# VHH binders against Triacylglycerol lipase 1 (LIP1), part 24

Target 1, 373 residues: Triacylglycerol lipase 1 (LIP1), of Arabidopsis thaliana (Mouse-ear cress) (q71dj5)
Amino acid sequence: SHLLHGSPVNSLCADLIHPANYSCTEHSIQTKDGYILALQRVASLGPRLQSGPPVLLQHGLFMAGDVWFLNSPKESLGFILADHGFDVWVGNVRGTRYSYGHVTLSDTDKEFWDWSWQDLAMYDLAEMIQYLYSISNSKIFLVGHSQGTIMSFAALTQPHVAEMVEAAALLCPISYLDHVTAPLVERMVFMHLDQMVVALGLHQINFRSDMLVKLVDSLCEGHMDCTDFLTSITGTNCCFNASKIEYYLDYEPHPSSVKNIRHLFQMIRKGTFAQYDYGYFKNLRTYGLSKPPEFILSHIPASLPMWMGYGGTDGLADVTDVEHTLAELPSSPELLYLEDYGHIDFVLGSSAKEDVYKHMIQFFRAKVKSSSW
Below, E stands for the ipSAE of ESMFold2; O stands for the ipSAE of OpenDDE; V2 stands for 0.75 times the mean of E and O plus 0.25 times the DockQ between their complexes.

## First folded at step 13 (VHH; framework vhh_etentamig_d1)

Design Q1 (from M2 with S52Y; at its last look DockQ between E and O 0.01; V2 from the best seeds 0.00; counts 0 for: pae E 21.0 > 2, grease 25.4 > 24.2, SAP .678 > .668, placed apart)
Fold by OpenDDE, look of step 13:
Structure Q1 (fold): chain B 373 residues (1-373), chain A 120 residues (1-120)
Amino acid sequence: as target 1 above (373 residues)
Amino acid sequence: EVQLLESGGGLVQPGGSLRLSCAASGFTFSDYWMSWVRQAPGKGPEWVSGIYGSGGSTYYADSVKGRFTISRDNSKNTLYLQMNSLRAEDTAVYYCAKEEYLPWGEFDYRGQGTLVTVSS
């Protein structure tokens, strides 16, 4: 199998942050729909009189907050931001190994997994933003990667959320997916992987499950080369250290829900940025409409500063789809296009500090008020 | 009610071309991945081609790659299949299909089909 099983990680601070000689505190919040989410606050050690503005890091699909700290302190965005004086907060969405809690449900309950990225946006991200805002008494900087950007776009269409955000930096921005080119993703969609897992009685997608690994392998066998799993699922990456894959696999991937995968597949198939499609009748019952309501990108305040980093070899955030997103936004985001960068390069690239994060930080600093820095 | 109506089938010589159309109604056409499937006499159904809702991505069976082109006009709720370089083995009833479950070969809806006969 191209996927390896690793031991679960339960403490981001203990596993990755403290060993790197950074300050880290664990926080917990409860969402409106009852999920208990873990956040980490990370800071550089040393005599600092003042901390900078809060930055919330929002991870992508099948990842968690650990992804921001998997490389050296000189290479990882979480550490880099801390070193630059930002008040770094790390989000972990429901279903990740850091956020397995619920007030009444267990992760073994199917109801625990009855959510999609829209719930991550409207509950998890929104609550995290609110929490940070309340603690810092200042607008927050938002960083998202991949699904984190989907969540960000959706959440920012809500005025009460957008008003708490100072600026957003979106790595591999996604609001449309109908031009996805990652071969394995296309194969999964084509083969209706979501239906397969449902048929197996699964409600979560956990790549540490033998059953799911076998299922995914079966999609590859005789049809495509999945030897390089990352390439097959994200497109070509230029600049991450492939020799560290085994190390990464000790921490990644994290679980998601089957419903979330179905929702993403809906995005791919329909080419829409909308709420979950329950079908004609249930849509009528749920939304009062036969079609699920769309998230309207133009509802994001034009005054909200945005920065986007995207790559030419990204098999998930295709340039065509990114352009579609840009066309619908009421603002003109600052853009960093890297022709040779892929989906993973933006979060795990060895040269991302110079190629990506430097520009992001410049963007953030430009938006920081003199009194806040 | 979901309706799919195929048209454009007929008799064609080997090497010839044919364009199939499928008129869709009863659902939001642009919101669904559409497929062409075919069934030859004495054979089971065979998936031929698929296209995503926006038309941005297309897929083909190996047997028709390079010869067939799937497209859609969402403004007209119509699915198309351009068939070039037709072969005798392409003879089948061709069906327009809505949501499908692979690899089981199940479709939520399909039309009545249109017959394509490739013969000299």
Scores: ipSAE 0.000, ipTM 0.237, lowest interface PAE 12.7, mean pLDDT 89
Fold by ESMFold2, look of step 13:
Structure Q1 (fold): chain B 373 residues (1-373), chain A 120 residues (1-120)
Amino acid sequence: as target 1 above (373 residues)
Amino acid sequence: EVQLLESGGGLVQPGGSLRLSCAASGFTFSDYWMSWVRQAPGKGPEWVSGIYGSGGSTYYADSVKGRFTISRDNSKNTLYLQMNSLRAEDTAVYYCAKEEYLPWGEFDYRGQGTLVTVSS
């Protein structure tokens, strides 16, 4: 019964996928805590009726499923996977403009925004994986980018989730954030901007909001490294076509909760990979522990094949933090390191098909039990 | 015309080694993914290994990882597969494949194949 007020909004299928001449159907699931999430199923319009293995695409912070389709079909991972015969599924986490519904709450209610990436992992992602597993009758391939990798690491520590996944490919993998180098992010964490936003009574972060744009601009104006907003929040991107930024802004960014931002700031300040820290007493009430439970990377099955692509100029998924993650994983993921790639290049880079996606697809092909010639 | 010619197959005992070669012509060899695919008698084809560029990016099926090494010599238009610690399960016809986009599980071109038999 959730009602939305505002201008009409087209679906992802209608906006980006049908115009590119691909098959696309809109699906929804309801999480156990009541959120209504949109999924899209994308396939090439070729003559074959049977598709290959299901692949779930899980976007990052302030993104949604549109990110996988914003470039041309020969450049965008969503289209490329479909052209290679994968049964492509697109996830959209709660709070994005595609997944703004709830069975009892409105997006104007503060309670609608009472979640962080741990809930995205344990509800949104886990239940999307379960849904795909159930309808395909096969294990799924998982792709994550940025926050989508945080969600993936957390969810894959759960045996029942990991058992449904054939292999994971993680772009800009994050479980630790204590070496973030993006200048505006560092400054916002140092200034405790997350506390200021709570004090102002805000429950969501929406960069399309005039108030938040002005707030961020004010912070940038007083500091040296804000000549390019995208660079200031992600680090340098070599291969992202800046002339297309106005086009991308028709779709991105998407909202997230203030609580999620606070959780990410906790990771930066404390160097932890853990559930949300409510403070001593509420932790005891919520978790039965004075400190939040940690997610233990070595609980991810050693048998689960993993592939990781990461960049040398990524100001969020810093190489040092990626190396920390690798040291704690029980397996040895296949690695693609691109020294000049930044955070956005892995999803919107004009050369990413050749530099990144062909390698990812080869990794996935190697994990298929059998293939036809 | 694209041509791929495999060689180096033969009979080996378990634990032995073989080196397969694939001579390529009719295309700019260095521009393409090259793969080895094998097909055991009575079984479907199995992707074995792939390589891109000058040999910096190599990929292996789990069944052969650590035992097989793919390489290429772009100056000689030749793809290689070094096969060590061979097992009976490695018995198959091995094909050199040039990748372009294909429907799932298909390759643009493959050679005639070379038979590898591992038996004691």
Scores: ipSAE 0.000, ipTM 0.165, lowest interface PAE 21.0, mean pLDDT 85
ESMFold2 (binder alone), look of step 13: mean pLDDT 80; pTM 0.816

Design Q2 (from N4 with S52K Y109H; at its last look DockQ between E and O 0.01; V2 from the best seeds 0.00; counts 0 for: pae E 12.4 > 2, placed apart)
Fold by ESMFold2, look of step 13:
Structure Q2 (fold): chain B 373 residues (1-373), chain A 120 residues (1-120)
Amino acid sequence: as target 1 above (373 residues)
Amino acid sequence: EVQLLESGGGLVQPGGSLRLSCAASGFTFSDYWMSWVRQAPGKGPEWVSGIKGSGGYTYYADSVKGRFTISRDNSKNTLYLQMNSLRAEDTAVYYCAKEEYLPWGEFDHRGQGTLVTVSS
């Protein structure tokens, strides 16, 4: 008998993309601060002589690159972009199950988790963009969802990063979080859940933790109905197939750092779009300023085309905060507003191809200067 | 220097009312969530209520919900707690707290407190 010893490592290419009959290769990069990040390169199979432009997909909080491929090829943005001829690249930020390595640290070290979304923007995303730019020798198209959008805004304020990007499409864009309406999120911020997880000795947020499950239960009991957990943390979602939730849980959620959650909670409490707040005196030592430096949206080049899709029932990317972001941008993005769409519908909605992705692809194609594509 | 000065405490009978005030200085008041916390004799500190910097959101412990109302006047740098339907269990020293990181942990600033005694 032929015996294969050892379990194969799980990979996004092997788990979701090869079985759907798409081309997929696994890549990695090392960030300047030592993290090992996984990327996937996805294309449709076919006898084409020229690949379309590169597009980088940047996932949100507690997600990873799998989110772009969890539905059928006719419904999932990653497959749809590949079918439209794009050279699809999938980014996975540090701490996700695809990007858990570091040159000197292990995921049991507290120092491995000493980062927030600002580091994801300044290292992870910026260096993924650099990598793609170097390989293609051309500017890239950028897609972000949720945390992927705040990372994109922050990274694009840097001129050397913005010069490598042809256009950006931002789903459920966030930079300000002053009007978050998701009820469990508001309660978690108010009750300082981030500090409670520190007291439990946690350095990462991993939803397989019995202690975290009990803590969330205690926030719900006697205060709110959390039986629809997804609605309680994102707001209402109209349009994804809820019968597939057990299947989605085989892949999602992915871990993030406690410091990242603390940073996001600071933003909700203060209504800021800024670096991590260490407090008055440590801010002076760290930044030379008593308050953390703000990210300045008007530093994004006015020449950079942007497209934004957002929903009326999104409890995280609230329309009021989106309007605040729009007022500070140096030029007006092209907008798609869907009154009934929630936060998750933009990535897992069964009709999102017709409602969202066709418009995004039209926007991207309008920015390509070659008539042959 | 951050300063918080509570006032308005006193002795009341069960079912009575009090309004606590907290005068704040030394920081940009409207930028910060503010809390009321209390400590009963012989017990650990207990968070009571909180309010977002803008005043848009308010939160309450279950033990006081429906009886207490937190508010703020950002033009006067003042935090308030209206306490109605007081019970003996509400007897405590009440502190105004500036929230920077953690309740009771990493926030460095609370006032000296004002004593509320609910007794017949």
Scores: ipSAE 0.000, ipTM 0.322, lowest interface PAE 12.4, mean pLDDT 86
Fold by OpenDDE, look of step 13:
Parts: C-alpha cells; sequence; structure tokens
Structure Q2 (fold): chain B 373 residues (1-373), chain A 120 residues (1-120)
C-alpha cells in the first residue's frame, strides 16, 4: 500500500528544480518494509501542454535524484526529458538525504541500514513503479544508471513489475561486476573494505564522514594515485566538467548501507547476479538453499523493449560484463556504444544531450503507442 | 526565424511509394535532430521517424519500421522521408519538425504539413 507521508526534510524541488524555472511537486510513498521515499514530479513551465508518457529516473550508488539536474537545463537529463514533454518522475532510494524516513526506525538505528540493492529493487523501485502506474494509468518508461540498472534488472524479473513498464533505458548497465577495472574499487575489494567498516561498527557508508574518508585515503596512500578520486572509482571520463566538482560536492555523494557495499562486493568476487549471500547456514535458514538464489535475466519478458547506453572507458560497467548481460537477456536491446565515454559521462557529461539523451528520447518515442499521443 | 516547408504528398494506391521533402531555414540545420510526425483525421499526432544532425543515426516508429526511410542532405538543408509499401492507415498530414518540437504540444517548430492519402 502506498501511503503519502509528509514533506521530506530536504527538497529536491526547492534545491535544483524551482531555481531552474521548472515545475516540481514533492511526493512521498511508503515501502512494504516501512521506508519513506521521496519522489519528484518535474515539468517544463510555459504554454506547452506536457502530455507525454511517464518516465521514472532511477539514480546509482552514492547518488540521489539530484544527479539528473546538476547541470544546466540544456545538459541535464531530467530537464531535457521535461522539455520534450515527458512526465518526469524522479526516484530517491532509501538512505539518501531525500529519502531518510522510516515509520519506526531512525537513521541512527543499525536496523535502518540493514538493506542491499536487492531491497532497493524489490521494495523501493517496485513501489515507485507501482505508484506511478496507479497515478498515470499507463505503463512507465524506466531509466536507470549504474546501480539503478542493477535494481531495474532485478525488479524486471518480477512479472508484476515488468507488466507495468513500457520500456527501459539503461545507462551503464550492470548485472555482472566481475570484470570491474576501476582501480580504487579493486583495491577496496582486495583489502576487504566491507569487513573493515563492519569492524569499525559502521552500518552506513557516508563519504561526508571524516572516518570513512580517512579509511579510503589509507587505501590509496602508497599504493595508487587517488588524486582524481572520481577516476579512481569510475574509470576515465571524457566529457565530465571537472571544474564543476566543487559544485557537485554540494549535493553528492549520498549515503548507502554497508550491507549494500558487501552485496556489490559479492557480485565482484563471485561474478553472480544473485540475492545477498549470508553464508552457508544462514542461506539455508533464509532461502532454504546453501547458495543465494540468482536473479534470472531470462525471466524478463522478451517483449519488453530495452535500450542500453554504455562506454568503453567505464570502469564499473565493463564491456565484457555488459556482453554477459546481453547474452542472458531473452531480448535484443538497442545499443548505444560510445568508446570514449565513462561511467559518469552518461549522467553528468557536458555533451551527453547530443551523444546519449537524444538517442534515448528517440527510442522512447518509437515505443510510445499511437493512443498515447 | 525557423522555417520548415514540407512537400511531396499526394494520392497513392495501397502498396505504392512516396517521397516527402522538408526544406529548412533559419537555423544551422546540421546541428539538430529532425523528425517526421503525422496526424491522421480524427487522431492525435504520431511520431514517425527521427534522424541525428549528422545523419548517422535513424529511428522509426514500430508502425513504419521496414517501410519508411528517413534521410537528410545537410548541404541542401533538406529532410526526406521515403515511404514504401504504403497502407491505408498511413493516410495523414505529415510534418517535419525540429528537435524541440512536441508532437502532442504546440507546433511552433513544424511546417504546414503535406497530405498523404493512401486509397484504392
Amino acid sequence: as target 1 above (373 residues)
Amino acid sequence: EVQLLESGGGLVQPGGSLRLSCAASGFTFSDYWMSWVRQAPGKGPEWVSGIKGSGGYTYYADSVKGRFTISRDNSKNTLYLQMNSLRAEDTAVYYCAKEEYLPWGEFDHRGQGTLVTVSS
């Protein structure tokens, strides 16, 4: 059941959308496991009636819905879609500064952070899709980036979710991570950062915390050049305006959970797309199996149109892993491959409108049914 | 001022072919995505096809895929739509539109349109 709760503590509408002279309304939903999530509905101002189909934007790890609006209206996907007449909805997963609520828990409670990307998929994304579907009375166009794509793949294996989605556009698509090449990520995995943070009693990953920053710095010191932190964790970006980093840091990064990081590290180490691995005994208790169940990509309906944008310098969504994903999908997604694009270029690249977003828009238009115009 | 002028429409039998043209002026043609949209009698606007400024990428609605071909000549500031295997349901006024055009909104970046009638 979707319960509308009060206004979020922080407002994406007030922070980035209204100042840019766009229409924005704040929405709140409750997940089945009790989290309060913020959604924003964004539209262009002016005489033009926006009657396009609904599109849900799902952000990646350590980000929130703000990432879609950090550049100018001519450069940011959220504004661009609104200007093209789409009914733009922005998701914010639990733990982000825009979705920081729970019906009984506080962010200081360890239980508040006891989730991973599978929970984001099965609860947050699924509930957002259902909410949009109920309001618009139409199937949803889904856009995901990075972890947003992990969530999308997982959620779309569920028939009741897939039936509410018209088409999916996946930026930097990830269902496998065992060929990650980002140097700092590899170092973190090798050094078992996930165990280190647990040993420190941490339940959340917050890069605005001095403790975590020091920990990450210690991983870099004497081992690799982390001067360009972004490059070290995502790979090289060609079209990212580095002069805007200070501005971006006013909004990013957002927190995630330690359990989520552990789950992602499991993906990297095992090369699987599966539920959280609790170990042999707890898996038996939780799943009735010694190994966690896999998310089966072939369970995504073959009839569901998909579009994928991916880059040759992406240190997280490696081409090899993307090809693995493609091989397991029952459909043939439309592909946009950009050799020089990295992980962040697809959301914050200065030229992404022409290189990426216009292609996505054409894809969506092609899939809109005549009755929807 | 942006100007778009469609031409090439007419009466054609089912299974026939037509080639539409759109002459563009008032902007740097090669820098913009262009689209064809159509509106049938009693129906709302329908997006038909799109093409990147460079001409290297093309997209089609499912209803016309395999039958229609969009192209452009940037040296002539002209957009084209080759329509083959025409059907009765393709009957509509066809408009060329600049990238800012909203088929379901205002038509400030479209031409006057050209009528295509497919009938036996």
Scores: ipSAE 0.616, ipTM 0.860, lowest interface PAE 1.1, mean pLDDT 92
ESMFold2 (binder alone), look of step 13: mean pLDDT 81; pTM 0.821

Design Q3 (from N4 with E99G Y109H; at its last look DockQ between E and O 0.01; V2 from the best seeds 0.00; counts 0 for: pae E 18.6 > 2, placed apart)
Fold by ESMFold2, look of step 13:
Structure Q3 (fold): chain B 373 residues (1-373), chain A 120 residues (1-120)
Amino acid sequence: as target 1 above (373 residues)
Amino acid sequence: EVQLLESGGGLVQPGGSLRLSCAASGFTFSDYWMSWVRQAPGKGPEWVSGISGSGGYTYYADSVKGRFTISRDNSKNTLYLQMNSLRAEDTAVYYCAKGEYLPWGEFDHRGQGTLVTVSS
């Protein structure tokens, strides 16, 4: 299999999932704005299991669908859900190495990268949900992590999307970013790194590129300690196995657009949950308003069951911002708070099956009316 | 309790062949990838080969590619390593290992090992 830039959409099944002895098929969809997105459909091999309800796994920033399968079958959520009988679907947003295609653009065109997480919500995620709903003839269970959660919040404000979703489980949920505490992220926002990369002519953020690595290193030189780089960008992780880092780097990180990073930096600076801010005049042309419209969490149906897992040492999905989100939701999600868990522990932590995933699965099973699966 | 019992080691001349076996019990054998790991005297462990639960995917260290063949029989809960064209550098204790799905990854359990000596 090939996980490098330009690889075919069928490589995740071959590289991670078939070798683990699971059923996996490669699929693609075309978004209405022309992006070609890879999905994988994963199930356990067992003659007595029926296909359970569909679950869509939506990864976070700089990740892709591989994140759900990078640990053992007993530790990785993607395998664990399949073992519990779910019809597991894996989404890969535009710009990741699995979803590098477009009907008219190449990934070397600046226009290919002209999007932010709001487009991921309204096109990528919404259309993946529609696709799963259509082929399963069944409402979708949705799992999001990090950026996958802000995409979920935004998409679920749309009635036609929300009616296709049975329940949502959100790991490290974000909508407000007022209280980000990760030191390198704070430094990059303060230094307007997003504006500097535009001035350098960059349209994508690729941490494997030599230029971006050198730029980040210069921010650390003499100003802050970046010797524990992961802690600097996510906060402390209790349960992440650092001995596996070289293995993880065969798969992660994945690219994202500069515009997406700029949108996230806008949210950090302004404390808003809103559409992209193009500046005064382009906002007027685009929205009819001088400021971008806000996303309204209370538009999410109160009847939609939600479960949320978050950690006390997460430097990105801070507890204070999670509490702000909860105050604006029309319902009261079921909550799992883990004081020692950080941002990465929820997807790669070796103890997450016992600490997190069993509770998520219990929540999902309680929302399935049939007892036969 | 997980048990892994290696057998089939012995003395062979350079260029000779051996077939190692590993009898597995205490877990659902077909659910796990399995590996062979070897340790020469005075050296650290070296991963040799790995095979997926179904047997459909096999992986080899560069030092053994083309000479060794890993296989499994899930109906007998048995892992095999066919070693051909043996060299003195292949002398080691060979361990059967159950671990994470990865062909070169971490291992939860290993057996007691079987000694392979390649000498004229």
Scores: ipSAE 0.000, ipTM 0.143, lowest interface PAE 18.6, mean pLDDT 85
Fold by OpenDDE, look of step 13:
Structure Q3 (fold): chain B 373 residues (1-373), chain A 120 residues (1-120)
Amino acid sequence: as target 1 above (373 residues)
Amino acid sequence: EVQLLESGGGLVQPGGSLRLSCAASGFTFSDYWMSWVRQAPGKGPEWVSGISGSGGYTYYADSVKGRFTISRDNSKNTLYLQMNSLRAEDTAVYYCAKGEYLPWGEFDHRGQGTLVTVSS
């Protein structure tokens, strides 16, 4: 019942950015596999002589670019970066209410939803980066949260993508998920939620759907307390304003695909960071291997500066998994660990500006080339 | 071809313990959830326990919770079920199953089973 609130969000610029008295322009790009993605360019209004380097914000699962602007301008990373002079770009992956277009498919077509985070990484994010790179004449600063970090890790294993990125800041970094502690996520995996939704004839995961909400509720009933749904799926959050949940629900959550959920569940079940597992025979047909190829973290250039913010109460980006990621990276990222921070705190926390974003911005500034800003 | 071979069943007294093993072949063992299911005489199949591919997640039916322990050795392609404090009602043929438990009780593959008899 908690997830069915809110009116459709049609325009990020119109709904959240312009009302906050910031400049915002809408952009569209087409992916190689035919999806039309929305990007927003956000800037502070005022006398600015020079624009800073481009920053691409990549949202997480069941979110969109709006999540970066849901709090006040003093609290929201999107506005904060703009105020600091960065050229802020907001990504919206396919399937979100901002990126629901395709050259031949409709969002009512099952084929429209035949993608996972792998596709988000290899197409959406990669092409967003390429687009920014082509117009900014500078390497891109990349910010990801949650699934946005999964996509980032995967995309950055590609040399041609990594070459376009100046530095990456990863909030709640995820490349491994086999130590998740969020109870509802575990329950969903155990109950094979993806199969359930397929059985219901669904190809997308849309929490604004009554059917899906009921299904999720059924997973909770008699098994766990899901009254605090957010805590159930993300772990405890310390610093976000719970009184604003209804407001957030006007904009969030956004849809994802069933296949994406399945792929994430594969990560949880297998403890791997790999391409989609189609099973033994189809893997042989698709990959020429019985197992799906892994994304090799060590293929990320060691010279690429990375910053990671992660929390001790994050039920999705567990510290153990983060450490696993760090062990496999060829570089030594700059780390911000906050013991009391959870998964949502890093993007919607009321104190995140002081606790998280200042450090991120310092990191970015340190990596800005003198000639560019 | 997927093969699942259960072993370790037998006769045990109430309160006793037994350890079942399942040797898996024909697929990448570590990539799949595995489950134990059982079928008692005159009853339908009952899911007993499940474990994730990595072994990081374990689940149990309420009827066996606290008494049974599922584990796996991916290096040996072997699934285990440690059964403690066995009861008469635990008497069943125990099957090793490939895949996750679904509400409708579907598995990809299941072995031939091993009989566990709990009797005084």
Scores: ipSAE 0.000, ipTM 0.256, lowest interface PAE 14.0, mean pLDDT 90
ESMFold2 (binder alone), look of step 13: mean pLDDT 84; pTM 0.853

